# VHH binders against Exosome complex component RRP4 homolog (RRP4), part 5

Target 1, 322 residues: Exosome complex component RRP4 homolog (RRP4), of Arabidopsis thaliana (Mouse-ear cress) (q9zvt7)
Amino acid sequence: MVMRKLQLPLSQTQKVRFERAIERLQSLSSSANSDASVIVTDSIPVNHDDAFLKGHGTSEVDGELLATVCGVVERVDKLVYVRTLRARYKPEVGDIVVGRVIEVAQKRWRVELNFNQDGVLMLSSMNMPDGIQRRRTSVDELNMRNIFVEHDVVCAEVRNFQHDGSLQLQARSQKYGKLEKGQLLKVDPYLVKRSKHHFHYVESLGIDLIIGCNGFIWVGEHVEVRDPMAIDDQKDEEMISSSSTGKEQSHIPLETRQTICRIGNAIRVLSNLGFTVTLEVIMETVNLSNSKNIDIHDMLGSEFHVVVAENEAERRRTKRKK

## First folded at step 18 (VHH; from p3 with D56E)

Design u1
Fold by ESMFold2, fold request of step 21:
Structure u1 (fold): chain B 322 residues (1-322), chain A 122 residues (1-122)
Amino acid sequence: as target 1 above (322 residues)
Amino acid sequence: QVQLVESGGGLVQAGGSLRLSCAASGRTFSYYGMAWFRRAPGKEREFVAAISDSGEYTYYTDSVKGRFTISRDHAKNTVSLQMNSLRPEDTAVYYCAAQEYWLFGYSEYDSWGQGTRVTVSA
């Protein structure tokens, strides 16, 4: 388990509490002391996808994967600060990712994914309205900005790798596409585990959560996935009624915006502490903030970071598993 | 609800520059998305520029891209609009607006200032 050193000011009692929590977490991980061989190193653990260069001998044992061109400096004050190169996203075909559009080109968009290179989403890889047989024509190519512009947040799937090493994306399912009315959180990819469920609906709060394999996480107001061209009779009557109130329909209640912000701050705290980010841990952190009466505006402070670390140590001990 | 007070409007010649400022009240200013809108004579209020709560993301209407720069100062609780290469069609009353708990892709604003007049002479 890799733990990050907090860069927040801690009082003396907070420091003791935090150090105790970290010690408990380390003991639960069953980490062994490495007393077998004496090798003094000044580098960090390497990402095995670091194929650009193998290494220079910062750490030289047993043909291990090495960090090579640039490393982060380690501080030898208190807790070991480890910033692993495995923090880079290691793409796999089929991965669910969240990204931000950074360039609009003639037939494609470039998307920031926290990868060595950007993602590429081709116009031809977009989801077209169901039931409409429309060619991806030159008209669509001329109107690229009508679909996505810079800073738009998108959910997509990894399709393939391009010859230049960039990552080809696709968004041909209704669950992919533009994300609106939410926050984008960026955590190191190693804090996210691949699973069969990366899309989550928190029904009690009306919130969608998308945990991208690349470490980009979306928290937003729930959006029902519907075909606007296929309307059953009951929904037609409701839609006719709702169209007379269309301006009010676009408003997000303040409470919902507060909930999104609280979830986002919970993710930020977990990321700062170096904890794996899952729906379960996110929601437990949110609940902890509520049970401790911690205001949204105080969640990024030193005390709540310590409280979360203490709670995680106790949670893992209570589960009585590794 | 945050209170917004604009300043810095005035008369300027075409090609000139002007800097608008919006002062916001409240200790939670860092959680607000901020925007500038304008209303030209005889027209409806239109979007000009917006900035996220952290200041990381800025948005501009097409007619002002490359000429206007939105910025924010968390220490002073202010949002500024630097307007360069002004044109007569930029003549309008400019309004500051705030969105509590900023979100991507959400463009409704909770609070509005009273406006500051900008006049650009041909």
Scores: ipSAE 0.762, ipTM 0.901, lowest interface PAE 0.6, mean pLDDT 76
Fold by ESMFold2, fold request of step 21:
Formats: C-alpha cells, sequence, structure tokens
Structure u1 (fold): chain B 322 residues (1-322), chain A 122 residues (1-122)
C-alpha cells in the first residue's frame, strides 16, 4: 500500500480521523515481507545480528540504515532496497490496456497509454468495427476516420516493442476495440496489479469494467457481445451471430449513467488515497457510498475520502483477526 | 432538469465572427457534457460541437472544424461557441444542449435551450 498526502481541505475533526485511519493502516501493514513506505532519511529497520545487503535507495549512517529516496521498502532474502514509485506505465507483452486515440494516419492510429511514447495500432492489427472479422479493403485504408477518430477510447493488447522503443498494439479479438457509453478513469499504473482477469462484468448493475494494465480504467454500459465472462462464447461464431440479431439501445437510462458515474467516482477516490484498484475494492467503495447515503455529487468531497480510508483500515483489521 | 439560456446571436456579415454563450443553472454543472446544435430554416437540427464535462475533450462536425471553438467555464457555469469565418450556410437557430453524467461515445442530450438566432449575410 502506498499513502499519498490528501490534497483536499480537511476540517480539524476530519484531519484527526484521517491521521488515525492512516496510523491504523500503517500498523496493520507491518511484516517482514509487507509494503512499507518511507521518505528520505527515514530509518529502515534491519536485524543487525544478521548479515544484510544494502540495495538501491538505502545508505548506512551512524549504524542505521536510512532511505535515500521516497518509496516502498522491499526485502528479498538479505537484500534491503527501496522501490521508488512509478507514475508511468511499464509495458509487458500481452498486457491488456485501455487508451485514447490522439492521431489518425493513413494506416495507423496513435493511442495515448501513459507511456513515454504513444501506442501504435495498425489497421492490419485490429478487427473491423462492425464486430466481425473480414479482409481489410483499400476503402478501409482510405477511410481510417470511419473506424476511429480522435478521443475515441479503445481496448487493446500490447503486441511488441519496436526497435526504437515505441509500443505496438493489437486488437484482433471481439473483446478489444472501440469503447462507447462509458467513462475513462486514469490512475497511476502501480495501483493496478497484473492478473488473469482484467475484464469484469457486474451483472447486477449491467456494467462492464476494464482495468487496463496501464492504469486506464473503463466503466461502461454492458455490451453483451464484448462481455469478458463470455469471451470463450464470443469465439463461437454461431453464438455471436445469434446475439447480433438484437438491436442496441441508443439511449442510456439516467439510472445507468448515474451508476457509471458512481463507480467512476469510487475509482477516483481510491486513486486519490493511493489504494490498489481491484473489482472488489471498487465495489466495496460503491457499496460504502450507498450505505452512508452519500450522493454522487458529494463523493469527491473530503468527508467521503476520510470515510473510505476509515473503512479500509476496518477491512484490514477484520481480515487480520481471522 | 437543468435550465439553459443562450445568448450572443445576431446579424453578422460573411467572414465575420460571433461568440455564443449558454448559461446553465445548477451546482452540478461539472457533471454535464455540453453541446451546440443548429437548425436552418426548413432543415432538421444538426450537431455542431460538443465538450466533455471536464472540458478536456472537444468534438466538431466537419463543416465547422477550424472555424468554431467550443469552450466552457466551470466557475461561471457557461459554455461558449466562438464562431469565426462565418458563411451564409451557418445561418440557423443555435441551441445549447446538456447531457447529465457525460459519457464517451454517447450523443443523446437531456436538456435544451430555447435557441439564439444567427444570421450571416452576403
Amino acid sequence: as target 1 above (322 residues)
Amino acid sequence: QVQLVESGGGLVQAGGSLRLSCAASGRTFSYYGMAWFRRAPGKEREFVAAISDSGEYTYYTDSVKGRFTISRDHAKNTVSLQMNSLRPEDTAVYYCAAQEYWLFGYSEYDSWGQGTRVTVSA
């Protein structure tokens, strides 16, 4: 866990509550292999009776091991080092990412991914927008804007790195492609852990959630053909064809837009607090907003941030007492 | 229902400029996506420009790209359309529209102003 200084104005009571919640979270996180935050010149606890190896971000002064950078203390065998926080995405081949189109060219799109270079999606590396795979024609190459335009949000997979370090994307499955009727949330990539499940369907709410490895997160109205829980079924051409006989609703009920916004605000609060963002934590935060009768328009206020921090301290205490 | 009041319409000569303004009522303006539409006499209403709730993303119909600029001011709860290099075919009633809880890839609008008339002569 990494704590950020909250940048919202807090009342005197809220400051006390928040500090107490942070203290409880820090005390609950203590272990030899757990996350520990430090600032420059913090003392790093070590067993002086055992040999240890000083790693990056540490220095020994007057018999104490001190942090020389801000970050998280990590311990691997006898090695003690500080991992600095990284705000930008570090790509790996096969990563599921969400991005935003920023340039349309003759045969490619450039996609913003929070990486030091843009992602590149070639026309040849994607499914056609109508949801079926077909041979790409010269008309498609001449009409790139009929497929994606600037600001379109897309889901894609990291294919490889070019010689110059630029990032090549691919979108050759129905689960990838243009995302519509939703919100794009941008969180620091270290708040997202790589897992086997980055596509989520919240059936009770009719909402799709895509947690991109690059820290870009999509929350949108459920699209039955693109449901991650039915991806194996989407590869069944007969099932996909049968479901495509239905019509897509162009109007989104206000309640659904409100639900998307509430989930988006929950993600924003978690990001502001520096908490890892998972389906379970997102939904817990949404449920907390409902149980505390917090209106959507108040969720980004100081009180709800404090409430979320307090709730997380309670969650971790309950887990530890099992 | 948010109430929208347009202003800034009028008569202008071709090649001239106008700035339209739309005032929105309500403290939740930051959750609205905003747009301008127009309707020429005898024609159906058409999209002109849109801006996201944060103001970060703007969208334009092809015929106005490079000439019109949409912007918003959260402190004043207003959205504006700067219209440069006006042409006679820009003559229309311009309507402000609002989408509560703005979403990428969603172009339906819940609330509409009464409109402000723009006439481009010559």
Scores: ipSAE 0.772, ipTM 0.907, lowest interface PAE 0.6, mean pLDDT 80
Fold by OpenDDE, last read:
Structure u1 (fold): chain B 322 residues (1-322), chain A 122 residues (1-122)
Amino acid sequence: as target 1 above (322 residues)
Amino acid sequence: QVQLVESGGGLVQAGGSLRLSCAASGRTFSYYGMAWFRRAPGKEREFVAAISDSGEYTYYTDSVKGRFTISRDHAKNTVSLQMNSLRPEDTAVYYCAAQEYWLFGYSEYDSWGQGTRVTVSA
């Protein structure tokens, strides 16, 4: 686990604690057959009796599997590869990503994706606010700014790669689209693992969490996806017409904003520590902050970073014993 | 609730420049999104500019784009509005506003200053 050098000033005591925690974490990773941190030329233990597939970041030399990159050894079935630390986002078709609109152009939005290339969301690849799948008209094109403007946060799926290296995005489902009333967090993409579940609803807190493959993470107020079919015909005509009118931004309670911020800070702390960002670890961190009565404003301090590291070491230890 | 104190208002000729400043009280300035609003005589308060908690994102009303710049200083707990190429239409009382726990897509503010008067003469 190439732990990011904490750029936080630590007291001597904190330093000792932190180092111990890191040592514990490292020891846990090494003992776990599959997630050992390796540097270039390190030998990767493999059972030669068992058929294995060499993956990225590995090379066989003189009968030994060696790491060719610095990272963490990953084992998926028979595949052995080294996941590089601080690796840039490597897009795959089907990836759920969170982005920020940087430009409104003709029939398309340019989207920042925490990648060296921008995403492109075409008007034709966007679900219209009315939920109707129809051909896009000139009027729709003129009204693109009613859908997204600069600095809007969006959730989308990677559809394909363009020739210029840009990513073609799609937002055809209701689960995709404009994200409002939340925080956008940026973490290194390597801290996010691809999973079947990138959308999380924390019911107890009324919060939506979207962990994008690209390392952009959204934390926001839960939005109830109204089943378009449940739109009772009569009252919804007025609501569709009122959607063009100044959506009275519903007041967000301070408590909800605090919750969002706390979750955001938890993610920031995890990111700073170089921990993999999952719903589980986020909630563990949030719960830790609450259990220790840490003020939201103190979460980004050195002490809480150390505490989180210590807690994670203990958590992992306990999980291994089970 | 954070206290906001505006300064820098005054009389300026058309085409001139003015820099407004807003000082925020408290230790948690980094958690606040900041904004400037203005109220012209006989008009309603209108949004002028906003800056996110980190300062990474800035927003402007169309009428001031290219002329006004919003910035913040975390060390001083201040937000500023540099106003260039001022026009008589910019005459207003300018208000500083703060949003605690700044969010994307949320435009409500929790705290307001008392305002500073800007008068642009023809």
Scores: ipSAE 0.892, ipTM 0.964, lowest interface PAE 0.4, mean pLDDT 90
Fold by OpenDDE, last read:
Structure u1 (fold): chain B 322 residues (1-322), chain A 122 residues (1-122)
Amino acid sequence: as target 1 above (322 residues)
Amino acid sequence: QVQLVESGGGLVQAGGSLRLSCAASGRTFSYYGMAWFRRAPGKEREFVAAISDSGEYTYYTDSVKGRFTISRDHAKNTVSLQMNSLRPEDTAVYYCAAQEYWLFGYSEYDSWGQGTRVTVSA
């Protein structure tokens, strides 16, 4: 676990605690064959009796597998590779990503993806409010800003790479993938692992969490997915009509906003510490903040960072015993 | 609830410039999105500009784009509105507003200042 140098001022006591926690975490990582942080020239333990495939960031020298990059050893079946620390997002088709609209252009939206290239949402690929798949008209083009404007947040799937290196995106979820009433967090992409589940609903809190592969993470008020089939013909005329009028943004309770912020701060803390960002670890951190009666405004302080590190060391220790 | 105090209003000639400032009380300024609204005589209050909690994102009504700039100073707990190329139609009482725990796609504000008067003469 290549722990990021904490850029927070620590007291002497906090420093000692933090160092101890890091040492514990490192010891746990070294013992766990699968997630060991390595530096260049470190030997990667492999069972020579078992067939393994050397992957990226590894080299076989004198019968030993050595790391050629700094990172974390990953094992997928027989493949052993080192995931580089601070690695930029490496897009794959099918990735769920969160992005921010940066430009409304002709027939397309440009989307920032925490990547060296931008994403592109095409008007032609958008599900229109009328639900009818039709050729996009000039009127549709004129109404593009009714769908997305600059700084809108969107959840999308990577569909293809364009010739210019940009990513073709397909909006995911209801309402064109637009995400509202939440926070957008940026973490290093290497802290996010591809998973079967990138969408999380925390029912107890009424919060949606989207962990994008690109390191953009959304925390927002839960949006009920209305089964398109349950469109009872009669009542939906009023709801569709109300969507065009000045959508009185429904009030979000302060408590919900606080919850969103607390979760956001938890993610920020984890990011600062260089911990892998998962629903489990996020919730652990949130629960820790609550159990310790940490004010939401104090979560980003040095003390809570140390406490989170200590807690994570203990959590990992206990999981390993099991 | 955060207290907001506006300053910087006054009389200015068309084409002139003013800088409004809003000071927020409290220790949690970094958690607030900030905005400016205005109310012209006989008109309803309208949105002018907003800035996210981090300052990374700014929003403007179309009529002020390119002329007004919203900014914030975290060290001073202040939000500012630089107004250039002022027009008579910009005459209004300008209000500072704050949204605690700023969110994308949410435009409700929790706290409001008392306002500062801006008069642009023809």
Scores: ipSAE 0.893, ipTM 0.965, lowest interface PAE 0.4, mean pLDDT 90

Design u1
Fold by ESMFold2, look of step 18:
Structure u1 (fold): chain B 322 residues (1-322), chain A 122 residues (1-122)
Amino acid sequence: as target 1 above (322 residues)
Amino acid sequence: QVQLVESGGGLVQAGGSLRLSCAASGRTFSYYGMAWFRRAPGKEREFVAAISDSGEYTYYTDSVKGRFTISRDHAKNTVSLQMNSLRPEDTAVYYCAAQEYWLFGYSEYDSWGQGTRVTVSA
């Protein structure tokens, strides 16, 4: 657990409530003081009667042990050190990631992933939309722009590391590719756990949620997946063609856009508080905003942040078993 | 529906500049994607430029890239279109448009201004 200091203006009452909620969350930690989050110049509690060893990210000033970097305090035997926060994504092969196209090159796109260098998606590493060989033109960069342009959002899988330090991506499944009609949320990667399920469909709301291992999260209108089929059956082809024609609607109802925005704001609040972002916690935060009658436009305010912190402390306490 | 009021249109010679402004209502402006469209006489309305809710992402039709700049001011609830190196084909009524709750990959607009005329003489 990483506990951040809230960067919003708090009233005196809000400050007391927030500090109480943070204290409750710290008391529910599954680890001793080794999980304590610090910022530069925070005091690190130590027992001065016992010997301790000063490690990375610490400095002793006037008999007080201070953090010299932001991170999590860890204690191993007598050693006290600060493990730095993972502010940038640390990729693993097979990771599901969400990214934003920042450059279009001749045979590849560069994709922002919150990594030291960009991700690279080769044209050869994705499903071709037509599936057939076509006559090539001499305008290769224009052809690339028919697929992705700058600022397009994409979902992909980490394939490998390139020799130049870039991250090679692939998108060879229907679940990968361009993401449209949604929001991109950027959270610190350590707030996301690698799991079996990074793609979520919230059926009651009609939205898709993709929680990328790199901390980029997509919230968008649900896209129905079309199963691959042989097209030898005439009745199936006619039915599929008619259905596809009827599904070419581009409009998004205002209610759906509001729902996407509310979910996005919930994720932003959770990120600001330093909470692990899961489907369960996101939806509880959305439900909390509704039950407290908090308008979408007020969700990023100080009161809702305090309310979310209080609710999370209560939720974790309720789920704990003796 | 948000109210949009354009201003800044007028007559200008080719090669000249104009700055269009669009005033929008309410504190919800920070959630709007904003755009400029134009309609030349006898033609359909066409996209000119768009800007995301935060102002971080801008989009331009090819014919205006490098000449027009879209920007927004959250404190004044305005969006502007700086039009440089104007050409006679830029002559049109320019419309401000808003998309409530801006989304990536969504380019339909809910609210429209009444338009401001821009005339570029040869």
Scores: ipSAE 0.736, ipTM 0.886, lowest interface PAE 0.6, mean pLDDT 80
Fold by OpenDDE, look of step 18:
Parts: structure tokens; sequence; C-alpha cells
Structure u1 (fold): chain B 322 residues (1-322), chain A 122 residues (1-122)
């Protein structure tokens, strides 16, 4: 765990607590062999009796497995590799990403992806509001701004790399598209692990969480995905037309906004501490804040950071004993 | 609810500039999205500009793009609207608004100022 130097001012007591927590976390990571931060030429402990596969960022020298990159040692079955701590997003085809529209051009949206290059979402690569898969018409092109405008937050999938280095994005699933009534958080991409699940619905809170591979994380009010096929029965012809009219933005209760912010702050705290951002850890942090009656505004303070570190150390310890 | 107090309104000639300021009360300014609205005589209140809680994102109505700039000062708990190249059609009472726990794609505001009058003479 490459612990980021906490840039928050700590009291002496907090410093001691924090250091202790970090030491505990480090001890746990070293024992688990899976999350040890390594620098170049560090020896990676491997059981020579057990067959292991050398992965990326490792080299065998004189019978020892050495790190060739700075990063975190990861072990997947027999594969040992070092994941680079590069703060930069390394795109892969199939990645779920969250982005922000920065430009509306002809037949395409340019999307910021927390990457050196922008994403490109083609009109042809997105679901139309009408849900109909059809060739895009000139009318559709004229109506692009009705779909996405500058500063809109969008969820998409990486489909391909363009020659110019830009990422081709796709938003063909109902799961993908415009994200509204939420917060966009930016974390270092290395804090996000690729998973089978990047979309999370926290039912108890009515919140959607999208953890993008690119380090953009969305926290927002839950949106029910209407099954296009379910539109058969109810005559509500009227609802299709209302998508263009100034959708009276439904009032979001203050409580929901608070919840979103609390989750957001939890993610910020985790990011600041250099913890891997997962649904589990996020919720643990949120629960911790609630259990300790921490005000939303105080979550970003030094004390709560220390508490989160302590809690994480304990949580990991307990999990290892099971 | 945060109290908002606008200032900086006045009479200005067409082509002139004016800077509006809105001071927000409280310690939680960083959690508020801020916006400016305006109401011209005989017209409905309309959106002018908004700025996100962090200040990273700014939004403008089309008619003021390139002329108006919204900014915020976290240290002072203020939001400002720099208005350049003013036009008679910009004549209105300008209102500051705050959205608690700012969200993308949410356009409702929780708190409003009393407004400051801007008059642009031909």
Amino acid sequence: as target 1 above (322 residues)
Amino acid sequence: QVQLVESGGGLVQAGGSLRLSCAASGRTFSYYGMAWFRRAPGKEREFVAAISDSGEYTYYTDSVKGRFTISRDHAKNTVSLQMNSLRPEDTAVYYCAAQEYWLFGYSEYDSWGQGTRVTVSA
C-alpha cells in the first residue's frame, strides 16, 4: 500500500495514531504478500517451492524475483506481477469509464476521461433516447445537444483506441449514458481495480455508484432503468415526448443530497489515504462516519482520516483471521 | 439555510462593465453550488450563470457567454459575476442563489438573495 503522505495537518496525537495505523496496515500487507508496495529492485517474496508465474513488472535475478517497476505486488493464483502506481489511467478495451463532455462536435462528443487523451463518443455509438437502434439521421445530428452538452457527465465503455491516441467510447446500453443528480469524484486510477462490477446500486440509500476504471467515480441518485420492452403495456404515449421539454427536474430531497455528499466524502477520504476504492470500503467508511456521528462537513478533517485508517487496519486484521 | 447578500449593482452605460458580488453566510460555503439569476422588468426570472461547489465547473446562459464570468472565493465565502460588454437587455435585478450539496444535473436552489439592480443605459 503506497501510502500517500497525508497532506492534512495532524496534531501530535493524531500523527501518532495515524502512524500506528499505517504500520499496522503495512504489516498486514506484507504478510498477505498481495499488497506490498515495491520499488525497482525490491525483492518480491515468492515461495520457490511453489510454481509461480512471473508477470509484468517483475524479473528473476539470481533466483530472486525483483520488481522492475514501482508499484504494488499483486498475486493472482500463481501469477505475480507489480501493478505500477502510475497515477495515469491505462485504458483497456472494455473498461467502464466515467467522463465529462467537453465538446459537442459534428456526430461526436469529446469526453474528458482523466487521461492524457480524450474520449470520443460517436453519435452512432450511443443509445438514442427513443431506445431504437437505427441509423442516425441528419435530424439526430442536429439534436445532439439534446442528448449531451458540455459539462455533462457520462458513463461509457472503452471500445477501441484511435490512431491519434484518443479513446473510442460506446454507450449503447441503458446503463450507459448521461448521469444526473450526483457528484463526480476524481481519484487516482490506480486506486480503482478492474472488476466485473463497476455499477453499484445501493438500495438502502437509493444511490447509484459507478466506479470508473479511469478514476472518475459517480455517486448519484438511483435511476431506474426502464426496460424498453416493458413499454408495451402502458399507453403513456405522453412520456416519450416529454424528454425534450424542460424536464421539470424532480426535487431531490436534502437527505438524498446529504447521502450523496457523505459517500462522496468517504471516497475523498479513501483517496487521500491511498486506499483502494471499492464499494465495500466506501460503505465501510460511510458507516463509520454514521456510527461515530461525524458531520458530513467534518469528514474531510484530519480526525476522520485517522479514524478511517485505524478502522481499515482493524478491518483488514479481522478479515485475515477468518 | 445560508443567507445571501448581493452587492455591486448600479447604473452603467452600454458596453460598460460591472462586477456583482454575493456574500454567503456560514462555514459550509464549499458545499454549495452558486448561481446568478436575473429578472428583467416584465419578464420571468432566468438563469444567468452557475459555478460548482469546487469552482471547477461554470455554466452560462447563451446570451451572456463570452461576456459574463462567474467566480467564487472560498476564503471569503463569496461568488462574483463579472459582467462585461453590458447591453440594455441585461437590465434586470440580479439574484444570487445557492444549492446546498451541489450536484451535477440538478438545477434547484435552496437559498436566494434579495437581489441587486443592474441598469444598463443605451
Scores: ipSAE 0.810, ipTM 0.927, lowest interface PAE 0.5, mean pLDDT 88
Fold by ESMFold2, fold request of step 21:
Structure u1 (fold): chain B 322 residues (1-322), chain A 122 residues (1-122)
Amino acid sequence: as target 1 above (322 residues)
Amino acid sequence: QVQLVESGGGLVQAGGSLRLSCAASGRTFSYYGMAWFRRAPGKEREFVAAISDSGEYTYYTDSVKGRFTISRDHAKNTVSLQMNSLRPEDTAVYYCAAQEYWLFGYSEYDSWGQGTRVTVSA
């Protein structure tokens, strides 16, 4: 794996700045991860006094173990192999994913997830708004399009793998389901790390951020949801009542739409540069755009890509010094 | 605010075709979701079709699906509505609308054109 090449036109000074930033990032990665990240024909250090098992992505030539693919070197007991970085999602049960509905079928929706097969969300596997999930009727089956239509964005959890290779999804919690009033960003899955939390609420901005394990990322206006296990029923009833009286709040202020777009552009820039996408890095990139007084409409331009690369190099250097 | 100017309306026979065009001002066109609405005589304005800022996603009301096609041209800052197999009930004033900073699941529009009249005769 090599760092992504920037495919934007650069001025002469931008080229120099960008090359310097890339050199810094490569130097920091090499010094910190020389045994972890490799490109084809890199030698992989091994102790020849120890027995080792040659795994995927390695080959032995003249007493040296060489990488035959780009990736991250992993060592499990005596096995040495190179884990390749894939552009497509590799699902695990329990993953939080974001997807887009591409087909409305009789009892199910097909959902695009950046996987070899579509995701399948059964009507029986979602949280019914009226609480009649146990008593699903034929009327509900006939009204599938009242729940989701093509291009609706959904958040779900990976439940199972079917024998035909399709991916069964579920959305049985209020935190899952249809996503509205936001942007869908698609990044390569290797830029996203599985973590303890994939749902983020940026309270100061009123924004929800969902970083799906499949590399699909949602940025949208915050939507208050009620935990069904809430201890105070009266407060739940009041919030439901205030939500019902908030019909006039269907409009999204221009400022909020601008904020969503700025966050989305930050994610696009990070993706174009091949940087890991986390809440912290996203927000640092957004803050950088503001501190440099870079208009939303200029964020996808060459200068901001260079600025972000320079900042990431300095951020990683500062972390190393501490 | 973006300025929107529709064109391409006129009189056409049932079964015929028309292509509406909407010109948008400014270099920020790539950040706008675009839509067509129509108002038949004595009726409320109704949704016809929409297209995302990138052009990747299109949406249609059921009565026009398969007959109308929305498209956009970022180089010309235009959005178009190709209307085929026109019916008398398609007779209306057609309005171009724009949503600054397009979002999934958001159907409010900030800017509107003046409208262009389409008349479909039997």
Scores: ipSAE 0.770, ipTM 0.908, lowest interface PAE 0.6, mean pLDDT 80
Fold by ESMFold2, look of step 19:
Structure u1 (fold): chain B 322 residues (1-322), chain A 122 residues (1-122)
Amino acid sequence: as target 1 above (322 residues)
Amino acid sequence: QVQLVESGGGLVQAGGSLRLSCAASGRTFSYYGMAWFRRAPGKEREFVAAISDSGEYTYYTDSVKGRFTISRDHAKNTVSLQMNSLRPEDTAVYYCAAQEYWLFGYSEYDSWGQGTRVTVSA
């Protein structure tokens, strides 16, 4: 659905530039074994002199090969098939996901993941022991809301599928858990590729980037891993001001917030254009905005979308020469 | 620089309603997270409600949950607090606050209004 989803007003000059960039991108992808978007009943070009095999999402009618589902045409040797559009997340065990808490329930949180069922994060999956047993129900509820409340953003791993079709999540590693001081970006899951590395630290900017397999992406202030069991003795706590520590960690400089927003807008532009979202492409888009002197508030405008499309066409051309 | 102007305060009976409004000036209202705080006599300023830049996410302190509703209007550059089922404990000066470049889990605010007084009588 690349290029067909862009609904921005373009000037005459921008329209020409954008169409030229799209033509270049299509030419790079319209060779044999290239991606092409189709909708149901689109005709898929094939050479009828060559043998071909009809694959998933295709049918032959009146001598034409037609798409039977919406998706991207793929060609592997003689096989022509349509890969369906992935509008919702299709989970796999072990996936790194980002989600938003939507409910605090008894001993569990429900988490939005862009899946047809919610994710479930059990209190026991956090390995957080409770204190006083006789007041466990009221203390448990208070403890759970001290950990996560509605709208909190979390990073977790898909552990298993529950009998009711929901996803069981886990967050027992220090790299998982609550995400604070950042933005949550929601892109279509097909724009994210599963890889070895979904957690990224942009050291030069002090920013964490988490690209969830579900298409939820986090951009936030870098958080160094700390021992959660840091000294917390009642006798020593009154001698050490906790408010000064909280004040230093709670305030985010305006420049850092601007950087987070610029990265977020870069992701939004890439998503609007239907481009795969990777650390490399995100940072190239951010750098492009800086080199073109594009204000954060103008990044979602028509000109920057055109500039990004032109840059991506050039980037893909250069990469194919290698 | 953002200027925030509150309105809608006044005297009401317990159980009554008020609607507070905050007008914001500035180029980039759509990037601001907005909040309401209040200061009761003899107490420190406390959080009441907040709304994300898009308006999609709202947050409330427990004592007002279910009674107060925060909303925003991007066309008018305003944020509102609908206050229902008012109690004498809600008596306070209410302040509008703005956070430039709203972020999840970030509760510091850069700009503040002068406040509007709400008095709830028994």
Scores: ipSAE 0.754, ipTM 0.893, lowest interface PAE 0.6, mean pLDDT 79

